# VHH binders against Gluconolactonase (gnl): the designs that were tried, part 36

Target 1, 316 residues: Gluconolactonase (gnl), of Zymomonas mobilis subsp. mobilis (q01578)
Amino acid sequence: NGSTIGKITKFSPRLDAILDVSTPIEVIASDIQWSEGPVWVKNGNFLLFSDPPANIMRKWTPDAGVSIFLKPSGHAEPIPAGQFREPGSNGMKVGPDGKIWVADSGTRAIMKVDPVTRQRSVVVDNYKGKRFNSPNDLFFSKSGAVYFTDPPYGLTNLDESDIKEMNYNGVFRLSPDGRLDLIEAGLSRPNGLALSPDETKLYVSNSDRASPNIWVYSLDSNGLPTSRTLLRNFRKEYFDQGLAGLPDGMNIDKQGNLFASAPGGIYIFAPDGECLGLISGNPGQPLSNCCFGEKGQTLFISASHNVVRVRTKTFG
Key: E = the ipSAE of ESMFold2; O = the ipSAE of OpenDDE; V2 = 0.75 times the mean of E and O plus 0.25 times the DockQ between their complexes.

## First folded at step 15 (VHH; framework vhh_8emy_2)

Design j2 (from r3 with S57T; at its last look DockQ between E and O 0.89; V2 from the best seeds 0.85)
Fold by ESMFold2, look of step 15:
Structure j2 (fold): chain B 316 residues (1-316), chain A 125 residues (1-125)
Amino acid sequence: as target 1 above (316 residues)
Amino acid sequence: QVQLQESGGGLVQPGSSLRLSCAASGFTFSSYWMHWVRQAPGKGPEWVSIISRSGSTTNYATSVKGRFSISRDNPSKTLYLQMNSLRPEDSAVYYCARESSYDRYESGSYTFDYRGQGTQVTVSS
């Protein structure tokens, strides 16, 4: 592509260590129905991202542009009429096994995909015999545990879906030995999540206009929450300023700076909670998720019908 | 002045085909994602199909997938809907619509800043 969008706003001089406000927000992909869940695959130097309503996982490289990596990316075709809003994959991460781990909204599971053979397999699809709703995002600890969120966005009628088996929308932790813990059942729309580099904190987005929050959970040495604190409420940004989006995906750099989607774009928070800056799309254009890639100094951002990138001084 | 003008509707028998057209003027047509929506008597609007700016990405409501095909011709500023294997439940006024936003989190619906007057499609049982 050759175009740019949006702008970068500086709230603190501390942003200068992270990126220049004059850095372009460069469009690298267009004609995407809804971009989500980007992940950089270091072994092979390419970006994968999800198009959940299209049921496609897409691949981007600088040389070849966008191609189809996996179709269907989620639920097998044909899709049962009236059951799914988003039958595709969503959040993705490269796991400790080198495979692509997928919050697969349409299959209603955490799946993994061999990046060479493209074979899909189930990691986990239920908690105590009840099927997940439609997993949305995930994040690995250093030990190989995976935290993931299970909102109803893949299901027609959301919380009122005829196929929903749980009466909550959970945040889960799957340990490397296969133990599955429900670590939060009280959020209406758990979405993006990230761990601080020292793993003392878990950040979780709630994508509900009635409670548009980013929460910070304190974790014990076993990776389980002991308390929580509100990082930010975005009601003013959503209702008073009419900014596009709700708290959604997030990622973290090596210094512990949080890059979090919320109304207005990707907000950058220091480890102490100070908001340093904001990466915005065009008016009315939400920025839903992000990941670091290339040599860790490129932030890839899912931007509705586009995927964009921003060069950073920091390393993810 | 943005204008969208649908045509090609009519009265047909079940199993028939129709091709709807939408002539666009007053804006840069190739810069917008376009949609078809339909409205049957006594019902709210129903989203039917979406097409990207270039035409490379399309999608459909499950009720019409495999039977309907959306396309566009950007030089002539025209949007199309090919409707095959028509059924009585496809009877509706069909509108072409210009996308303005998408609410993924709440309604799960697109919003449109412009649409035409519509063209009537009637499939007799």
Scores: ipSAE 0.761, ipTM 0.898, lowest interface PAE 1.2, mean pLDDT 95
Fold by OpenDDE, look of step 18:
Structure j2 (fold): chain B 316 residues (1-316), chain A 125 residues (1-125)
Amino acid sequence: as target 1 above (316 residues)
Amino acid sequence: QVQLQESGGGLVQPGSSLRLSCAASGFTFSSYWMHWVRQAPGKGPEWVSIISRSGSTTNYATSVKGRFSISRDNPSKTLYLQMNSLRPEDSAVYYCARESSYDRYESGSYTFDYRGQGTQVTVSS
C-alpha cells in the first residue's frame, strides 16, 4: 500500500495543535467489504478491525500487513438465512483485563476475545431477558464499566426484523459488578460513543438521516446521565451537501478532543464544542470509526473499503 | 465505453454446475469491486456475490453460500461465478455489475453504475 487518500480541512486555528493539515492520510489496508471498529492492541503492537458484512476480523502490523485474525468474527456458521445483513463483529476495545471486548453484531452480544488464543466468551447478551439487537460500539470508563450501543444495523430489515426482541435501540452501561443499566432508549440509531477524559461527559452518535446527531450527556458521579445537549446536527452535510456517511463511530484524545465520524468524514471537536477540522476520505466512501494506536499519535480510521492512518500531534 | 458482457448460462438439471463469465472492457477493471446479481421472473433483483479489487475478499448471499464461488482475473478483465449444486430456485437472469457505492446506514444495499445484459440460467428436471 502506501497510497494516500482524502484531505484534512481546517475550520479553526486550534486544529494546528492537534494535527497538521498537510499530514498524509495513508492507506494501510484495502479489500475490506466494510471496515469498522479499529482497535490498537498495545500488548503485541498490532491493529484489529472488523468487517461486519464479511464476518471477518482482521489484524494489521507494519511488517506483516493484513491477515485474518478471526473468521467468523461474529455469528457462527451456518448463518440463518434472512436474519442478518451484518453477521460480524463491529466496535472493539481493549478491556482492563487485557482482552478484546467486542460489540458483536451477529452474535448479538458483548463478547471477549483473548488476543493470544483468540478464544471467545460471552460478557452479556440480554437485558431483562430480551436479546440485544446488534451491539455496535463500546467504551470503557476508568472504573472498568463499559458503555455500549445496541442499534438494529446487524439485522435484516432493521427495526422490522423478525428476530428483534426489544422495541427500542438502547444505550447501556455495564458496571464491573455485573449490573446492566439502560441509560438511553430514545435514540433511533445509537451508534458510536466516547467518554471525556474526566468522565463527566458521554458522547453518543445517532446514525439516522432523520436525526443525524451527536449528543453530549452529562454524567453524575455514578457515571449515569442526568441531561443531554446537542453537540451537532449534520442534516446540512447529509442532505444539502450530499456528503457520504452518517454520525457513526468516535474516539477521544487525552485533552478531550472528540474525533467523530459524520457525513463527510471524521470531525474534530474541542471539549468546548467548537468544530476544529475534518478528515475526509474518498468521495462517496464514509469514514465509519477511528482509534488511536502505536505510540498514541497515530489515528487509525476505518474508511469503507480501506483502513487508513493519520499522524497526529495529540495523544490518544 | 464501459461494457460488461455475461455468458455461460443455460438449461441444466438440478445438482448440475455452471460457470458464468463476465467480460469487462472500457475501464480499469482491477480498480473496482464487482458483483453478481440475479433476477427471477416475478421477483425483484437479488444480490448474489461480491469480490474485492484484488479478489482477496469475497462474500455471498446466504442462499448461495457454500455452493457458489466468485472469482476474477484482472489481467483478462474477466469476472467468474462458479455455480455448483444448482437448484430450481437458482433460475434467474444473472448480471455482472460494477459497484458504485454501498448504503451502509439506510438500505444496506449496493449501487451499481454499470451492469451487463445478463445471462439466463434455468435449473429444471
Scores: ipSAE 0.911, ipTM 0.952, lowest interface PAE 0.5, mean pLDDT 96
ESMFold2 (binder alone), look of step 15: mean pLDDT 83; pTM 0.832
OpenDDE, look of step 15: ipSAE 0.872; ipTM 0.933
ESMFold2, look of step 18: ipSAE 0.758; ipTM 0.899
ESMFold2 (binder alone), look of step 18: mean pLDDT 83; pTM 0.834

Design j3 (from r3 with S31N S57T T111Y; at its last look DockQ between E and O 0.92; V2 from the best seeds 0.83)
Fold by ESMFold2, look of step 15:
Structure j3 (fold): chain B 316 residues (1-316), chain A 125 residues (1-125)
Amino acid sequence: as target 1 above (316 residues)
Amino acid sequence: QVQLQESGGGLVQPGSSLRLSCAASGFTFSNYWMHWVRQAPGKGPEWVSIISRSGSTTNYATSVKGRFSISRDNPSKTLYLQMNSLRPEDSAVYYCARESSYDRYESGSYYFDYRGQGTQVTVSS
C-alpha cells in the first residue's frame, strides 16, 4: 500500500496505445497467503479476489483496504485431511445475473454468490455423473454462456488424487439454457481463459512446465471449437531464463489485446499475436491473474502475496 | 549473515503443551513470510505453518489445525509456535524457515532459502 513493485518492458511501439512503461505497479494489498482470481464488482465499486490455500474470498476498497468477504470461500471446514491442496475459491466473474460466479476448487463446482446476502449456491458440479476435479477459472460470453477450466490443482496428488473421478482435465462450456459441453479434454493443465471481443476465438492457458502454452481456439457460431493454433510456448522463459510462474490467468481489453500470465509476468498480445509488452513483478514474484476494473482503465493483478494495480490507456 | 536459531523443544507427555521460539538475525525480519517445518527420523520434511510479514495472516497443515498457533514479534525478531494437545506423531525436529518461493503448479510446496538447526520435540508414547 503506497509502494510499488516490478517493471514494465516494451517489446513494440504498439504498446504505447495500451500503457506507459513508466506507469507504477502499485501495491494495494499485502499479507495475502496467495492471491488469485480478481474480479471487479461494478455495482458497488469494489474488488473481490480469492485466497485459495487460505479458503478465503477477500474484498478490497480504497477506503477500507482488505476485508473478509467469505470464509470459508470453498470447502466447508474442517477440511478432510489429505484430500485438498487448495480448499478455497479461485477464478471469479460477475455473471449476467449480477451474481459472482466462482470456479470453486474446494467445493469442486461452479458456484454463484449473491453479492448482497453472500449466499452460495451450486450452478454445476458434475459432467455425466462424474464430479469435476477442481475448477480454476471461467469466462462469460455475451450471450451468458460460461467457459471454465477443470485442472486438478485443488486436489492432493493432482492427477493421482484418490477422489478424482475424471481421467482428463477438461475445458467446458455451459450454455445459458443449462446444456454442458466438454469442449477440450486433451490439455494437461488447462487454467486461464478468455474470449476475443467478437467471440471467434477462445484463449486457453496450459500451466504445465512440459508444455507451457497459450492456445487459441477458433469457435463456430455455436461457440464450440473447430481448430486450434499455438499463440506462444514459454519453455525458454521457464527453463532457460528461470522466470517465475507458468501460463495462468488472462483477460482481454475492448480492442482484443490479451493480457496473459506466463513465466515472467503478464504478457500483452495484440489480436494478430504480436507480443507488445510485459508487466513483471519483483524477481521471483509470479503474477497469476488479472482483471479490469474501476472505469475500465485499471488492471488489477494477483501477485502472490500481493494484489497490485496498473493504470492503462486502453479499456477493458 | 542470515541466522535462525530455534529453541524450546524437549521431552513431554501426550496432551502436554510446548512453546517453540526462533531468534532471527542478519536480515530485516519484518520483510519476510516465515514458516515452521518439521521432520521425523526417516521421513521427508512436513510443512506445519505459515505467517505473513505483519502476522495478520496465518495458516496450518490439517494435522495440526486447532492445536498449534504461530505468532511473531517483529521488534524482537522472534517467531513462535505454541503447540497444544501434543501427540506422539508430533515428535520431530522443528525448524523455522524463511520463505523464498511457492510452487503452486507442480509440487504444491514452499521453498526456503534459510532455516535453523532445529529443536527436538519428543512426545512419549
Scores: ipSAE 0.710, ipTM 0.882, lowest interface PAE 1.5, mean pLDDT 95
Fold by OpenDDE, look of step 15:
Structure j3 (fold): chain B 316 residues (1-316), chain A 125 residues (1-125)
Amino acid sequence: as target 1 above (316 residues)
Amino acid sequence: QVQLQESGGGLVQPGSSLRLSCAASGFTFSNYWMHWVRQAPGKGPEWVSIISRSGSTTNYATSVKGRFSISRDNPSKTLYLQMNSLRPEDSAVYYCARESSYDRYESGSYYFDYRGQGTQVTVSS
């Protein structure tokens, strides 16, 4: 602890209201094979984050540091040979029920984990009888509906996986009454997603170098997409600048500022779409995901082999 | 100059054990994730094992899990691979490699900027 990485780059004066450019990016955890899906558990005052390839979920507190929370975090041992490249859990959120909802890539399901007993249960694991590919991220609406992405990242050979049942990589919405809707089937690598505070917009990233995009979906009163627009294409950053990463995980503050992983780090977008700044880490090490925690003014970021935190002025 | 040198290979019978070593020099060993990879005749390279900077995190290919154990000694700048219950299919040249990056989004492969000359492991009755 205490070491810092990377830097914050200001693109707009508007960034100053969100965070100070001089804010250190502090390393709080290391020795993660690949860090993903950070989530702050306010009732326990601790951070959880996933290590999908290691099949481990870790816990962090300021006082105790890092410990193992679940092992395995995803697929039960032994892992079948040749089927999974990432058998562990990925994205996580605290649900309205106080449980940890988990995009479990290895189990190929949305799971719930009791934060105290650590008991696991299946929320949903299929759409119309076909198993999910490898759920990646999830985000709750105020009504208790949950949106989630289902790319093939957990599977060996991705779309060419022998165990893949769906011929698409979907974005889904699960309503509180249990209805499951496929809301997008046209993205090649749906990854991170977030809802605007007024829930009129759904942000979704696509982690494909051929189409490295963040999309903005307009939502109707039922929370279903009616159209989408491109927030940004990151082709230039990826190919021309050779920056590490692809559009990946994301989160949003109470004011609607989007914190989105993409080539180069975590980009900060105002609600009107202006890119205000960039949080970057170590060269060659992508920042995959982020969440707000502690008193709401700490941004935790999964940074490849590390987890870092950044103090913000804005509240998550 | 960065250098990695493997040793400990040999000809052994099925069911036997070997311990490979990799001596590192020319860089801060403790700052890097390290790997073992192997290549059998007529086959492409196969990732075998990974170990974190401190050694607290390790992982293995499914083909060797439960049989192989990776470890490191940072003060002596040495990487190890304990291989137990060896099988004929484990026969290969084994390389220690320094991690440079990980392709999370496409191939899911590790890339290495340096690796040793390798040590031959032959398992045969």
Scores: ipSAE 0.881, ipTM 0.937, lowest interface PAE 0.6, mean pLDDT 96
ESMFold2 (binder alone), look of step 15: mean pLDDT 83; pTM 0.841

Design j4 (from r4 with S57T; at its last read DockQ between E and O 0.86; V2 from the best seeds 0.88)
Fold by OpenDDE, fold request of step 19:
Structure j4 (fold): chain B 316 residues (1-316), chain A 125 residues (1-125)
Amino acid sequence: as target 1 above (316 residues)
Amino acid sequence: QVQLQESGGGLVQPGSSLRLSCAASGFTFSNYWMHWVRQAPGKGPEWVSIISRSGSTTNYATSVKGRFSISRDNPSKTLYLQMNSLRPEDSAVYYCARESGYDRYESGSYYFDYRGQGTQVTVSS
């Protein structure tokens, strides 16, 4: 599949150090109901990505193309009627243990998947005895701690779900020793998150049209937030320009450039907060998430019904 | 001119089977995800099923999963819905619809730019 979509728009000359605006946005996978949570698995040289509504996790390699990796990817069949609108897995990362850590929206847990045997195990599924809503995305710190978001997207009727046990949609930090901290309970729709390379900042998106924001949290030496500032509000793009999407998944390169999904595509922010450029896909089809892969200079993007890749100059 | 025309509906007994067809014209059928939706009297529209461009990905509402099967024939530009083990609650007007977008966030709803006039399915003893 060598077809291309979308375009790259430059907002700053600084973008040229990150990627070339003429770089094609290549479609590598199609026929995904909704693509999410791409992750490159170095050991094996393949890409995994989720299809939450279809309850499928797919694998992609350049040579073999797309195949099914896990089905179901999240909640076991049969799915209880009226409880889940997204029963599948969502965001994924390779953990320090070499396993695929999964924000499993349908299972309502952080899960681990062995990349070879594909065996699944539960990492954590509750906070203080209350089950998670539907974990969405996760991000590892250097110490092995994992931050993750827990919005209600996997649940029918979202916050009004009959099975929702928490009266908030949290952002959590799981320490390597097993301690679980609730680090944010005030966001309506926490979604994607990423750590700066120096781990002094945590970026978190909020996928709410009423507050379509990307926030920057200052972290103390223990990796806990002390304050937050607004990186950007996307009301203009959403309402005035009518661009598809909301603040969603995100990733970060070695230099601290943030690649964040928002209305219109993947926005690229420098560490100082300047917006450098925008990767856009098909009109009306949001770009939900992204990750770096291959030799580190390939950005994979979940693009609604497709997965695409963009060659970058920067390394993930 | 984009057109979708459903057919195959009728009056059937519970437990019976019915196969709906949707004839598409006026656009490149194979470039679009297609859906079936239904609406019963006094109720809002209910999403039933989705099929990808190639047909390799399908999905269903919980209410019809295991009983209904969506398929497509791109060369003939036809969408199908095989309905088995029909129940009275399946009674509705069934529409084929062309997908124009999806809100995965708050509404969780698909958007359709075109749909047919519908075909009536009545399941009754």
Scores: ipSAE 0.930, ipTM 0.963, lowest interface PAE 0.5, mean pLDDT 97
Fold by ESMFold2, last read:
Structure j4 (fold): chain B 316 residues (1-316), chain A 125 residues (1-125)
Amino acid sequence: as target 1 above (316 residues)
Amino acid sequence: QVQLQESGGGLVQPGSSLRLSCAASGFTFSNYWMHWVRQAPGKGPEWVSIISRSGSTTNYATSVKGRFSISRDNPSKTLYLQMNSLRPEDSAVYYCARESGYDRYESGSYYFDYRGQGTQVTVSS
């Protein structure tokens, strides 16, 4: 409250329709171990966000500031020794049922949380009898299907975890009737994802420094990928410029502009793929994820130990 | 010049308590997340605990959770570690450390730009 971080860099005059480059990046929450997975809950006008290593889901309002919404947010305590790096919840979205759907890294499941009772229940925790690794992020289609990613970031030793049951890190689609499809098994670190507004494209981040990419998948009428193209590779930003972060969370506005975490901050891409701008934290401060809230004209951003907000002209 | 000085270690029996202190100088203490790290002979460094700038967020390694409590007093620029129900496996040199970064995507380890000289804790077996 009152302090600001970072800066906004304009790469194209087209950014001016999205936000004012001089708008402050305002700190709204501090003292977060690692902020992630923000979601705006319109019914009640509050922000929820995850603190995965702390195993806490936190709530923010302007009047009360930050408070604990769920503890534990993920794996029940005590945490089994040596098994989890991040036992908490991560990515979150409000589902078509009005509940908070959670990529729950520590529980190793997609979970639902009733925002009134705070009761947690399992939506799906396995594919063909194998437990998920540690789900990280999710995104709904208009039909109520949910796409989600399953990298090993919640698990000690990542791909070499003693409790990992799958030999891949998947991207999945859960249909509204409960059918679960593995739609991509070849990414080393699938992380954030978003659908274009017409749902012809699925964007997926890969958080691997060896291949720090954002991919664009073309989708058929069943919501399944038919091809992919590379939106951007961030090796130069990571290795040559030493910028903090790796491709992580993302979101999309109503006009199809993509807001995507990568080395350096949140990049803004037009639907045609042109990079319009960059929202950066302080030097060395990664920005991991984002969501729209406050009538769609505020971009909330998870920024390491902070949560920050940026006012937008565009609507998310 | 940044300085961190740990104290409060000693030789104790299992089940005992100790309170470690870390006196900080040469920087704005309240602007930094602080940690305790320990190292036993023949082992690599082991992260023990973290505390936020205000002290409102704390976390612990699973091996010490429920027994250790980290705290800070920003006016006196002092970091503390209250260690209860000590066990022989807690024997180590304990360091207070100033956070400079976090490798979330690979090692899951914190980076520290400064540590103190350490204080020895020995719990007899």
Scores: ipSAE 0.836, ipTM 0.925, lowest interface PAE 0.8, mean pLDDT 95
ESMFold2, look of step 15: ipSAE 0.785; ipTM 0.908
ESMFold2 (binder alone), look of step 15: mean pLDDT 84; pTM 0.847
OpenDDE, look of step 15: ipSAE 0.904; ipTM 0.948
ESMFold2, look of step 16: ipSAE 0.795; ipTM 0.911
ESMFold2 (binder alone), look of step 16: mean pLDDT 84; pTM 0.851
OpenDDE, look of step 16: ipSAE 0.902; ipTM 0.947
ESMFold2, look of step 18: ipSAE 0.790; ipTM 0.909
ESMFold2 (binder alone), look of step 18: mean pLDDT 85; pTM 0.858
OpenDDE, look of step 18: ipSAE 0.913; ipTM 0.953
ESMFold2, fold request of step 19: ipSAE 0.828, 0.824, 0.806; ipTM 0.922, 0.920, 0.914
ESMFold2 (binder alone), fold request of step 19: mean pLDDT 86, 87, 86; pTM 0.868, 0.874, 0.869
OpenDDE, fold request of step 19: ipSAE 0.928, 0.925; ipTM 0.963, 0.961
ESMFold2, last read: ipSAE 0.819, 0.836; ipTM 0.920, 0.924
ESMFold2 (binder alone), last read: mean pLDDT 86, 87, 86; pTM 0.869, 0.873, 0.873
OpenDDE, last read: ipSAE 0.926, 0.922, 0.925; ipTM 0.962, 0.959, 0.961

Design j5 (from r3 with S57Y; at its last look DockQ between E and O 0.89; V2 from the best seeds 0.83)
Fold by ESMFold2, look of step 15:
Structure j5 (fold): chain B 316 residues (1-316), chain A 125 residues (1-125)
Amino acid sequence: as target 1 above (316 residues)
Amino acid sequence: QVQLQESGGGLVQPGSSLRLSCAASGFTFSSYWMHWVRQAPGKGPEWVSIISRSGSYTNYATSVKGRFSISRDNPSKTLYLQMNSLRPEDSAVYYCARESSYDRYESGSYTFDYRGQGTQVTVSS
């Protein structure tokens, strides 16, 4: 095996049902420019992850290590000068069709990728005739609807980008029949998102140091938000403690425990909102996103220049 | 004491090549991602290139891709930048820089905890 990083901190005895604090945080990949958006592909038993500034989607297996899966992973080269800071793919999920659905920051679309042929096609690239900013992350409902976020991180100058067509950074829901709803327009930096297992709640991260929050939206029977509450504000962690990161990617296990990136690492929240523990990288090393794989008991984590894994007792 | 010392700059004509060197001391060189940055008179710093700890991964700013090549020799603790097909717009002070962080959420820029005094590259006919 390889090297390890960081530590696991226990805030509640309820963490003991989720993971052992002595479990190593194992480095499985290094030499990554910036890791993001990991997804486990069960059919074939491999991990995909994005390197958005490098414009590369990478594949990892325990036997072969890291290889290039797609290059470019997002925007076709050459990249238009001065328009993109993250031309590559970002968040990824296996869709109900068995394909890899991609929040494609540089193509400014939700894309899907055939995992065998590696061919890409557009799922959706605009709302009411205006192009998306740079989609960041996505999450499927059981019915096959996809929720996704559209912050400006792929665009040079962010909200002030010359090519940005929307005057907001949206959270969207695409229904299986193709209806596209703008479900939240008021967040400054919507990023990671996840549904509770019963789909009554949608969690959304806001990656803004002025408002570094994880929000919980109550959903109606049509999967649309009716209200929201604050799960956690991370201003103290960011400003007072100087911890690396901002609220970013997230995922959920089968019991409804939320695994959410924020300043300091991956926080683990019970369904009732209690914070149970924290998986941290080395000092100054953000952990940006995560996914479950390997029969659901391995948490893969994007950790800046690395990808790491943690064995869990819970199932994702 | 961490020290980075650049050399190899000079006055050259358009189309010329130069090889910059950066001698590192006072830290475990092979444990850090390293960068080249440049700064033209009256301009802000411009990121040029990145190299991983092992040297296995490199990347470049769009303006120099295909013309510049970053490399490192960990035993000699030396970082290099081979610059080919130089243009007047490449004129700048070039700095070797040690990475501390990547500010993905705001600037989209790398932060460096150490850089050298720089070496001047002037491309003029």
Scores: ipSAE 0.754, ipTM 0.897, lowest interface PAE 1.2, mean pLDDT 95
Fold by OpenDDE, look of step 15:
Structure j5 (fold): chain B 316 residues (1-316), chain A 125 residues (1-125)
Amino acid sequence: as target 1 above (316 residues)
Amino acid sequence: QVQLQESGGGLVQPGSSLRLSCAASGFTFSSYWMHWVRQAPGKGPEWVSIISRSGSYTNYATSVKGRFSISRDNPSKTLYLQMNSLRPEDSAVYYCARESSYDRYESGSYTFDYRGQGTQVTVSS
């Protein structure tokens, strides 16, 4: 603890209102096989984050440091041989009910976990009778609806998995009344997603080298997509520059600035689409996801083998 | 110059034990995650085990879990693999490898920028 990695690069003067470029990127956790899905739990003042390949969910507090929160975090033991690349939990959010909602790649379901008792329950695990592939990330709307992605990352051989039931990798919306809608089936590797503060936009990343994109979906009054536009293609970053990572997890501040993982680190986009800056980590170690926590001005980032935090001027 | 040198392999009976060593030089050993990988004749490389920088975290392939133990001594820059309850299917060339990256998105495998020449392990009755 106390060590720092990476750097912040300014692309626009507008970044100064969001983040000071001199801000240290502080390592708060290490010895993680692969860090994912950080979430700040206000009630208790602690951070949770996933380690999908290790099948571990860890807890961090400033005072106590890192501890195991759930093991296994995803698929129950014993894990069937040859079926899962990542049997653990992935993306997480605190739901309106105060529970930790989990994109559980290994269980192949959206789960919720009681933050006190750590009891787990299934929210949804199929669409029209077919099991999810390996849910990856989720994001709540103000109404209590939850959007989530279902790529094949948890499965051995991905789309060629023997246990995969869906012939697509979907983006879904679960309404509070239990209605489940497939809102996108055309992305090859849907990964991270986030809603704009006014909930007129849904951001979705596609972590495919063939199409490394972040898309912006326009949403109607029912929260359903009507169209999409390309925010950014990151082909140059990974192909030309050889930067580690792909479009991955993302989060958003109160002003609508998007913090999105992509090759090279966490990119910061203004609501109008201008890329304002980049938070980078160690070479060869992607920054996979991020969330705001503490008093809202701390960005926690899952950085491969580490979890880091960056103090911001903006509020999550 | 970065160098990894494996040793400790040999011909053993099923059920026996071996301890492999990997001597590292030419880099800050304690700054890297390390791995063991193996390759049997006619087969592709198989990931075996991973160990964190400090050694506090370890993990294993399902095929060796409960039988193999990875460890490291950072002051001596040495990586170890304790192999117990050896089986014929464990026969392979074992390599010590330095992690450079992890491809989560496609292969789901680690990338190594350096590895040793390997040490032969043969388990046969």
Scores: ipSAE 0.871, ipTM 0.931, lowest interface PAE 0.6, mean pLDDT 96
ESMFold2 (binder alone), look of step 15: mean pLDDT 85; pTM 0.858

